# VH-VL binders against o27280, part 456

Target 1, 266 residues: o27280
Amino acid sequence: MDSMNVPEVLEIKRIVEESESVKTFIFSWDFRREVRPGQFVMVWDFRDEKPMSVSLIDPVRSEIGISIRRVGEFTDRVHGLSEGDLLGIRGPYGRGFELMGRDILLVGGGIGMAPLAALADEATARGMRVDALVAARTADELLFLDRLEAAGVNISTCTDDGSCGFKGFAHERLLTLEENHDMAAVCGPEPMMFQVMRILDERDVPAQLSLERYMKCAVGICGQCCLDDTGFRVCAEGPVFWSQELSRVREFGRYRRDPAGRRVPW
Key: E = the ipSAE of ESMFold2; O = the ipSAE of OpenDDE; V2 = 0.75 times the mean of E and O plus 0.25 times the DockQ between their complexes.

## First folded at step 20 (VH-VL)

Design ue11 (framework fv_marstacimab; at its last look DockQ between E and O 0.93; V2 from the best seeds 0.88)
Fold by OpenDDE, look of step 20:
Structure ue11 (fold): chain C 266 residues (1-266), chain A 119 residues (1-119), chain B 112 residues (1-112)
Amino acid sequence: as target 1 above (266 residues)
Amino acid sequence: EVQLLESGGGLVQPGGSLRLSCAASGFTFSSYYMSWVRQAPGKGLEWVSMISKSGGYTRYADSVKGRFTISRDNSKNTLYLQMNSLRAEDTAVYYCARLDDYYYYMDVWGQGTMVTVSS
Amino acid sequence: QSVLTQPPSVSGAPGQRVTISCTGSSSNIGDDYDVHWYQQLPGTAPKLLIYGNSNRPSGVPDRFSGSKSGTSASLAITGLQAEDEADYYCQSYDRTLRGSWVFGGGTKLTVL
């Protein structure tokens, strides 16, 4: 446990350009330390530290991948790195996805596809039938399509502007799909997840959703990622929650807390 | 040795409450879905409830929904069934069972604990 | 009453072959959900006998076999032995019942 919380300095083995704004950084990983899809690691660039979902888990190559979207100063610095450069990685942390049944639906939006891509690999390896609804604002922001296709995933795309696949939002596309699944895994913008969850609940499809909140310690101590009323800590009890759990979380789909602790509406 | 051991059964009056426990050993408890299945005297098997590995997801048969609560403590390797508002038709041997998360079978069963609801 | 239908009883002489049927519907067995079988000896807890339609857990003799076709499944016991006298239950999953684990009514096997 103690060693888990000390960042390990790792060399970037390779970098995959996923899109204009998203890169996947590949690291060697000792799989004596188990990691599951849906879990996250803390990435340290020796100046700041940010939580990032694991997007690739490859026990054969003894590698993990972390997909990072360029959105601010920290990610700008990380995106400036090259193969052979160093980053600090500690973890993994949090509760990952559970797999249930033989047929699974993945619904992802933007960078939210990162943990779902890892889950897709696990699910397909297990012999599950995997359907994935991949959503983005535009076609060039759709992530991991080639990877998912190669894994045998049945892909449906959705874009806000209609540049690829269904024109509209993920929940709108979901409404047009009549097939039910044994379970669903959802990750993306919270408003998207909120709408998707409602549809899945109406269909009695058990769903897991990965939340994003401001996380500081990653070990359930600081409380920065605490969800109102329930006391759930996204870093400890999450980031993956069952829909039944989220139904008790009043703030879900409505607002979040910023680094200063203020309520910010979605 | 993989084992499940139920306890907490007994005689209770209609409208009463009872809490069953199931102690798991010989396997990583937190890695498995769990279920309760009951069998009325001289009758067949009836699924009662299931719970996910983390405990964040539960499901109930219609016959017990709103009255029974399944829970688990992974730190104690224990499954629970809180039974409220008990009825005569709830009289049965209650089995704890390990549930496969892919095929949906139950591969490990406890010996069962008898619950009798009677005036 | 039971979602899955089994004959209440079957019988056979030692050494014979017996079959127990399990009939479901398009919402369970026919919905591509697997059928599992359990053996319950008198006064004991159920034991998994067949999983995934036709797979035998470790320790189950090859005299026991399972099959599934359409909305029905079948358990076959060859070389019937006295110790096979028990109740047998089929089990599947039904998504239309808010996702419920469903059992057959059970079949009492008597060895003559």
Scores: ipSAE 0.933, ipTM 0.961, lowest interface PAE 0.5, mean pLDDT 96
Fold by ESMFold2, look of step 20:
Structure ue11 (fold): chain C 266 residues (1-266), chain A 119 residues (1-119), chain B 112 residues (1-112)
Amino acid sequence: as target 1 above (266 residues)
Amino acid sequence: EVQLLESGGGLVQPGGSLRLSCAASGFTFSSYYMSWVRQAPGKGLEWVSMISKSGGYTRYADSVKGRFTISRDNSKNTLYLQMNSLRAEDTAVYYCARLDDYYYYMDVWGQGTMVTVSS
Amino acid sequence: QSVLTQPPSVSGAPGQRVTISCTGSSSNIGDDYDVHWYQQLPGTAPKLLIYGNSNRPSGVPDRFSGSKSGTSASLAITGLQAEDEADYYCQSYDRTLRGSWVFGGGTKLTVL
């Protein structure tokens, strides 16, 4: 196997508390293994292994950051770790975002802002104008606002409960935003991404969406990350797809699959 | 050193099909958007199609939409143009071009391959 | 008819200055999209001459310059030389054509 397919045991260099439920774990990283926004790594806690998006890519400091939301047994264990503790990292894997044009719209829901924060850094570094719509259920779950502001990103917020910014869903806020972007990048809950994709397609804005799917092998062997209608493997052909690719996929926005491959409604 | 080489042109009857290839060398092909541009004999340049780095996003000029398909194989450093339902007005030199994703210029061009659609 | 309008021909004597205009609309040049210029010698492929309105690629002499204002752009050639005799095309991006790349009709430059 390629060296990116073998877990490397790395020390947690720093932990950033992004919210009550989200922490960013920062590691030293040898950038001879290039990392692109939208790619993911497999995080191994010596018991189980889960895919996580890269949220910080800093070649100058030789650091990457991995943002992890506490949602279950694996993430509970990882959230219990401290600086100096060890994790295994495989990767990076998958297809990253492609930039085009001079102005980009980012639409992120919850932890979906993680890969978009990395993309925002790249976009601003090459001189693009970046607008970000940052969505969450409540104000306390809005992620990366200070970091995005420091990068020069123009931020709009929305919360389901109206505690910060626009009250409502991301796609509802999007309807009130300016339509003339060269591209968009979207990451968040699949129902949100589907609604956002429909609006962007109607506006003829080229869009890329990062899908969250269950993955085991990260190299496309096990088939657990496949999309129904295309045979696309999220870990190999994705996790980032263009909206043109996803418009032909029957399951996108309608259901997901569990580890056994059964259809499960959203 | 940076080079694009088109092939696959030739004489074809109206309604026929032809597949153009463009071999890339001297640069990281998968890191670039690509384009096809054509030029009818004695006429100006006409953009035909573009494709993103992954191949997942494509656009076509209205004159070819539904008849032409752009694709790429990054493992072979090759760009393709599948041309179906060819018409006399498709007669042109077809250029493969490297497309800048920020400014939208085309900085590297092949020498072109001639496609003639004639009875 | 081309989305971008260029004069079909221009001419000048050696050593003089010529300009070639490129006129678009609010959906391309006027929507802050850049203008690029290509030189095409007879029987050859186009060559990028100016990009991003005014930038010269490596190897392009500084007597070639570009500018943009409003919905129009201009290519200027000073110190005109015999080898400048060629066809010149402007190119931009047009949002109303579902994101398409558009060329001018071309201008034949004759050196007298």
Scores: ipSAE 0.801, ipTM 0.896, lowest interface PAE 0.8, mean pLDDT 89
ESMFold2 (binder alone), look of step 20: mean pLDDT 93; pTM 0.953

Design ue12 (framework fv_marstacimab; at its last look DockQ between E and O 0.90; V2 from the best seeds 0.88)
Fold by ESMFold2, look of step 20:
Structure ue12 (fold): chain C 266 residues (1-266), chain A 119 residues (1-119), chain B 112 residues (1-112)
Amino acid sequence: as target 1 above (266 residues)
Amino acid sequence: EVQLLESGGGLVQPGGSLRLSCAASGFTFSSYFMSWVRQAPGKGLEWVSMISKSGGYTRYADSVKGRFTISRDNSKNTLYLQMNSLRAEDTAVYYCARLDDYYYYMDVWGQGTMVTVSS
Amino acid sequence: QSVLTQPPSVSGAPGQRVTISCTGSSSNIGDDYDVHWYQQLPGTAPKLLIYGNSNRPSGVPDRFSGSKSGTSASLAITGLQAEDEADYYCQSYDRSLRGSWVFGGGTKLTVL
């Protein structure tokens, strides 16, 4: 179970530029506070606080990495920071991925590859065979390719514009890939995840998907992260759900909610 | 130490229902997949069902699908098997077993609870 | 009607070596899934004896060993003892339609 706490103020140890729009911020971390792939942290820049996925979990070097895409005022400020600067971090929170079997498929779209990169490290350390389908709009937005290759992950790429790998959507590329996996883990734009989940369910591949929703408390009290029909709290019962759990949820893949809770089409 | 203890077995009529429980102790229950395995009198072992760590993924043998429901309560370290529409062929000792998520073996077994389905 | 085939019985004298075979198919043992072995002493629950084809869990004597080749596996017991009289089951995973955990029909070992 996650708990509410005040942010711990940590020094940015290293910054990795993953793309023009994505940076990974690396911090020293005391692993008595265990962190699992698929969990998230709340990042505080002393003005605002936002949930971010953990992308690197390295107990040997006592480090965690948090990958942040520049999309607005908060992330613009964080991207302007340098090594040695401070950020507040509280967590980790949420349910992480469960590993199953010996052969895993990862399907990531854009920044959704961040938690899957952490999972890939854990899976390869266990001796699993890892295939990754890495998707983005353009080649320059494909994330973590060198890191995944160095870990021994078998990579397939797709881009909307065809600049790298398969031209098209992740679910279209998935139809042409080997079907022989013990499980899959999926994270990215919710419409992509819905289409990928449908294919994986048809193939009877156990799948887990990581959802994003607006979060305030991060421990399940405020209700801001709830899904429509199930009452699942993304910050407490998720953000990672099995596809069997999501089959009951009418809103998944069909609409999203703005910060005021209003339904907005994808 | 590490223990699994089944309960809830008994005599039931065909078409009836039973709920089995399995109390876990001596290990972090929420960190393990779990399973049910049954053994009819004088017969071999038959896998019945499995459940993932969170409870969000379940699988059933064809012989019980639609009639049995596996569940878990991680806050109580307890695994459950709800058995509905029971038939004579469901008569067996039911074992709770800890399921390895990588190799798929079962390393910890309970003592079993007997379910008898007869008139 | 077991997915994995075992001989229904084997026997041996004390001190001898016996083997118990387990034959599967292309959708289980032949699809690179491991074979595990369980010992069930009379009136007791099964106990994991061998996992991952050949690994012994803590407390299992070295005289128990396992191997796998193609679609088949074997459990060998050397230095047979009276206490080894039990039922032995092999187990694997079958990926065909929906995936299942599958057991052999069991082998009764009699120590003469």
Scores: ipSAE 0.812, ipTM 0.899, lowest interface PAE 0.9, mean pLDDT 89
Fold by OpenDDE, look of step 20:
Structure ue12 (fold): chain C 266 residues (1-266), chain A 119 residues (1-119), chain B 112 residues (1-112)
Amino acid sequence: as target 1 above (266 residues)
Amino acid sequence: EVQLLESGGGLVQPGGSLRLSCAASGFTFSSYFMSWVRQAPGKGLEWVSMISKSGGYTRYADSVKGRFTISRDNSKNTLYLQMNSLRAEDTAVYYCARLDDYYYYMDVWGQGTMVTVSS
Amino acid sequence: QSVLTQPPSVSGAPGQRVTISCTGSSSNIGDDYDVHWYQQLPGTAPKLLIYGNSNRPSGVPDRFSGSKSGTSASLAITGLQAEDEADYYCQSYDRSLRGSWVFGGGTKLTVL
């Protein structure tokens, strides 16, 4: 545990270009340190540090993958890196997904598919039937489709512009799908997750949702990722929450706190 | 040795409350879903409640919903069942059971603790 | 009143084969949920006997076997022995009941 909080300097083994804005960075990993889908690591480029979900867990190759979307200065720098370059990685942190049942539904939006892709691998390896609703703004932003298909996942796509699959939002597509799953795992834009959760709750489908909040320490000390009224720390009690837990979180789907601690509406 | 040990049973009046505990040993408690199952005297088995590994998800039989609360403390390897507003029909041996999260069976059972609700 | 239906009692002589049925519906056994069986000796807690329709946990003799077909399951005991006298319960899962773990009413097995 003591060494867990010290970044380990790791060499980028491979880089997979998932889309124009998303790259997956592959690292060698010592699996004596257990990592589970839904957990995150802190990525350090020796200037700044950001939390990133684990998108690939490969015990056979002794590798993990971290998928990063290019959205700011930090990710811009990271996207400029090449194979053989170094990054600091500490973790994993947080609560991962808990698989339940034999049939699961994954609902992901954009980069939110990252942790779900890892979960899909675990679920399929376990012998579960996996359905995945993959949503994005446009077809070129749909992530991990080939990977999911190769894993035996039944994929349904949804795009805002209708460029691929169902035209509309994930929750709208979900309404057209039959309810025959033991549980669901959801990750994506919070407004999407909020709507999806409501539908799943109405259907009485147990659901887990991975939240994204501004994280600084990742160890539950600084409190910057605290959720209002509950005291839940996304880095410690999350980032994966059961819908029953999120039902107690008033801010969920409504607003978040920015790095300055101000409420920002979604 | 994998073991579950229930405690906290006893005699209580209708409308009263009781808290059951289940101590787990011999396995990684936090890696398993848990459940309570009860058996009225001379009757069959009835599932009461379940809880996820983290405790973030719970489910109850309709017969106890709103009155019973399942919880767990993974740091203490202990499962709990808070029983409020007890009724005569709640009289039973209460078993703690380890729940499989894939097939949904109970592979480990405690010896049970008797709860008697009577005036 | 039990979601799964079992015969209240069955009996057999030592060495014989007995079968205990468990009948459900399309919302549980018929909904691709597995059936599990438990043995409860007099005055003891239930013990897992069969899981996943036909699998035996360690320590369970091969005299015990389970099967599932359609909305029904069956527990078969061959070479019946005196120590097999017990109550037997089938168990499954029912999604239509807000996702509930459901048991049969139990079957009392008497060894003659």
Scores: ipSAE 0.932, ipTM 0.961, lowest interface PAE 0.5, mean pLDDT 96
ESMFold2 (binder alone), look of step 20: mean pLDDT 94; pTM 0.956

Design ue13 (framework fv_marstacimab; at its last fold request DockQ between E and O 0.93; V2 from the best seeds 0.88)
Fold by ESMFold2, look of step 22:
Structure ue13 (fold): chain C 266 residues (1-266), chain A 119 residues (1-119), chain B 112 residues (1-112)
Amino acid sequence: as target 1 above (266 residues)
Amino acid sequence: EVQLLESGGGLVQPGGSLRLSCAASGFTFSSYYMSWVRQAPGKGLEWVSMISKSGGYTRYADSVKGRFTISRDNSKNTLYLQMNSLRAEDTAVYYCARLDDYYYFMDVWGQGTMVTVSS
Amino acid sequence: QSVLTQPPSVSGAPGQRVTISCTGSSSNIGDDYDVHWYQQLPGTAPKLLIYGNSNRPSGVPDRFSGSKSGTSASLAITGLQAEDEADYYCQSYDRSLRGSWVFGGGTKLTVL
């Protein structure tokens, strides 16, 4: 390889079916390249390249896991692969989550639980108490419950349709939780994160939130991942931001941009 | 050799401004939360401010909130304290300290820099 | 600070045992936040002496020990030596008032 910005071709060591729509692809990894929960990698299928969250960081087994939701042509092709097949991976990139204190609240929606599962492992290994609010549209889309439970995480669930746990949105469930955490980490649909952030800010709970935006270079050069009004680059200054940083970002919770740069509502 | 070295202290009039710097060496600066602690002459220790590893989260003691700004430049291994609207009661030795993010102790301290606010 | 209360001074003879108390409240020590202790020799910066209630950093003699119960903590020094003459501060975290790092007012230890 020429640099860390050129994909390294790696063999898929193992595939875990997390749900009907989500698979975790596990690769051998040399941890001299440190990986932090909340960082992402660019996954190359020899046609296209997409950012994907790291969901498993296992230095003991020298393994990294990347969880991918099937949502389009790229992810359909990747989901069709088998153990032994090849993918290009470059990274990791971005700012990961920072831990603080002795108890942490995780709030995850859908695939947003992927980086939070990695964070939960680090937090529990460090001796923190971990509470997780795991949200999805329906029970079949709740991710990582068995893994979180095995790690000793205290789980609350909610589903839009009420098929598992609290019926309603994550921020509505959060209002019914009486928690004084030292910090929170939030990842999921941006409208959910905006509502959760408002509650956490009112409670004076320090919060970090992971944003998703269109990416091309992943190293901060092309400008495709910039946030309005601040110039923050999601791939460089994020994807994880503190709520204090996001309070200055007008677009957060209001709109996103398509690959052509056009504003679209969430 | 783990070290913190403060600079930028001095004499300033009430209402004035001063910027303190703290140079870090011997450890991975960007991996640590940082803090400022002050000590007025003949008095005890008072926490002033803290900053997260990235610089994206900050907190301040009520006595300095709105007047002081903590920041860091991880590429220069340097912590800063911008002090505006200074008052006589801000007169103190200002210490830069490395803040543990789990236990919340401060294990590495600079030698301090003296700030005197007087007319 | 008044949030954590320490005696202003204590004294002891060489070889003796002294204790320094640190009394907090339900929003700091009583809310399971740890107590840490610092030694400050005259004209110098504070030095971490005890962390996490009872843990001793490398290089701190085992005659220094800490404990915590309820809303209070204690630093004990046995085999008192002249070099122990210093100011001692306890420190914790208080989640009231948007969360603050809080110090005790300090205790001047005099070795007779």
Scores: ipSAE 0.807, ipTM 0.900, lowest interface PAE 0.9, mean pLDDT 90
Fold by OpenDDE, fold request of step 24:
Structure ue13 (fold): chain C 266 residues (1-266), chain A 119 residues (1-119), chain B 112 residues (1-112)
Amino acid sequence: as target 1 above (266 residues)
Amino acid sequence: EVQLLESGGGLVQPGGSLRLSCAASGFTFSSYYMSWVRQAPGKGLEWVSMISKSGGYTRYADSVKGRFTISRDNSKNTLYLQMNSLRAEDTAVYYCARLDDYYYFMDVWGQGTMVTVSS
Amino acid sequence: QSVLTQPPSVSGAPGQRVTISCTGSSSNIGDDYDVHWYQQLPGTAPKLLIYGNSNRPSGVPDRFSGSKSGTSASLAITGLQAEDEADYYCQSYDRSLRGSWVFGGGTKLTVL
């Protein structure tokens, strides 16, 4: 096992409260270890370990950010931490997003905007025109709006309750948008991604989607994150997949495997 | 030195198959989109296929769709073109080209390999 | 039959200026996709000559220039030299063709 697979104990430099349930933890990072939007790291709180997407990549400040939504025991503990506290970080792992063309559409739901925010920074720095469809259940759950706006991203919002922007789901909002892009990047609830992918495929827009599965080793060995039939390992061949790849994944948008290997519907 | 070198061309009968290879050197192969472009004798350039960096996304010209398959092995720095159900009109010099993912130009070309489909 | 239209041939004497046109449509050049130019010397592979409408790669002389306007592009060669005798191709991208890389039919440049 190489040095990349050994957790590095890092101090939390800053904590940004993105929403009531989401915090971004910022760490110093040695960029000799390259990291790409869409890749993930394993976060270790010295009790448990969970995969988390990188939401900020700042080579100028030599920092990365990890946005974490409070959803369970592990994240509860992490959310209880303060600046100056320590976490173990190993990685990065997985396949990140590829950029194609000059115009890109980002479609994100909830915490799914985390890797897309990082991608937006890269895309805008590259000189690309970036449109972002940001979805959430309610207005207060919309993430990274100020950050995206500051980066020059053209933002469209949608909320389930209509508290901000379009009332409805991301795929419904997408149907109202006529403009096509050179490519799209999608991340959020899998049912959302499934619907969005269908629309983009019909429009012949190449799309990449970031999947979430239970991961244990993060190095393609244990098989816990294997997708049915294809054998794709989310930690190795993913988590970012092209829509052409996902078209072969029957379980996509329908179910996932839990830690016990049981099929669990979304 | 940045270089692409095609191989695998030759004479094949209609309905036959060939597999072309393109060996890349002098650059990080996995960081680039790749493409195949062909040129029939005395004719112009025709784009054939493209593949993403990871290989997870491919596109084909209508003229070859369903018959040709582009693939890559990044561990071997090699691009492939599997050509099935070959037709006389597929006769051409086939070029491997490095594709820019922003502007969509091709900045590195191989010297090409000749494919002749004839009875 | 090519998506982009070029004159089949152009000619000029040494030292003269020649221009090669490339005409597209609203679905490619007119859709704000850049035009690129390639030079193909006899018996050789194409070489990138101009990218992004008007940029020259390293090693390309400044007597080569490109421009784009509306649905058309143009390659200009000043101070024509014997070594410039070649085929020239314009290239762009067309989203309406399921996203295809499209070439012009090529222009044979003869130096008199």
Scores: ipSAE 0.940, ipTM 0.964, lowest interface PAE 0.4, mean pLDDT 96
ESMFold2, look of step 20: ipSAE 0.806; ipTM 0.900
ESMFold2 (binder alone), look of step 20: mean pLDDT 93; pTM 0.952
OpenDDE, look of step 20: ipSAE 0.936; ipTM 0.962
ESMFold2 (binder alone), look of step 22: mean pLDDT 93; pTM 0.956
OpenDDE, look of step 22: ipSAE 0.935; ipTM 0.962
ESMFold2, fold request of step 24: ipSAE 0.787, 0.796, 0.799; ipTM 0.887, 0.895, 0.895
ESMFold2 (binder alone), fold request of step 24: mean pLDDT 93, 93, 93; pTM 0.952, 0.952, 0.953
OpenDDE, fold request of step 24: ipSAE 0.939, 0.940; ipTM 0.963, 0.963

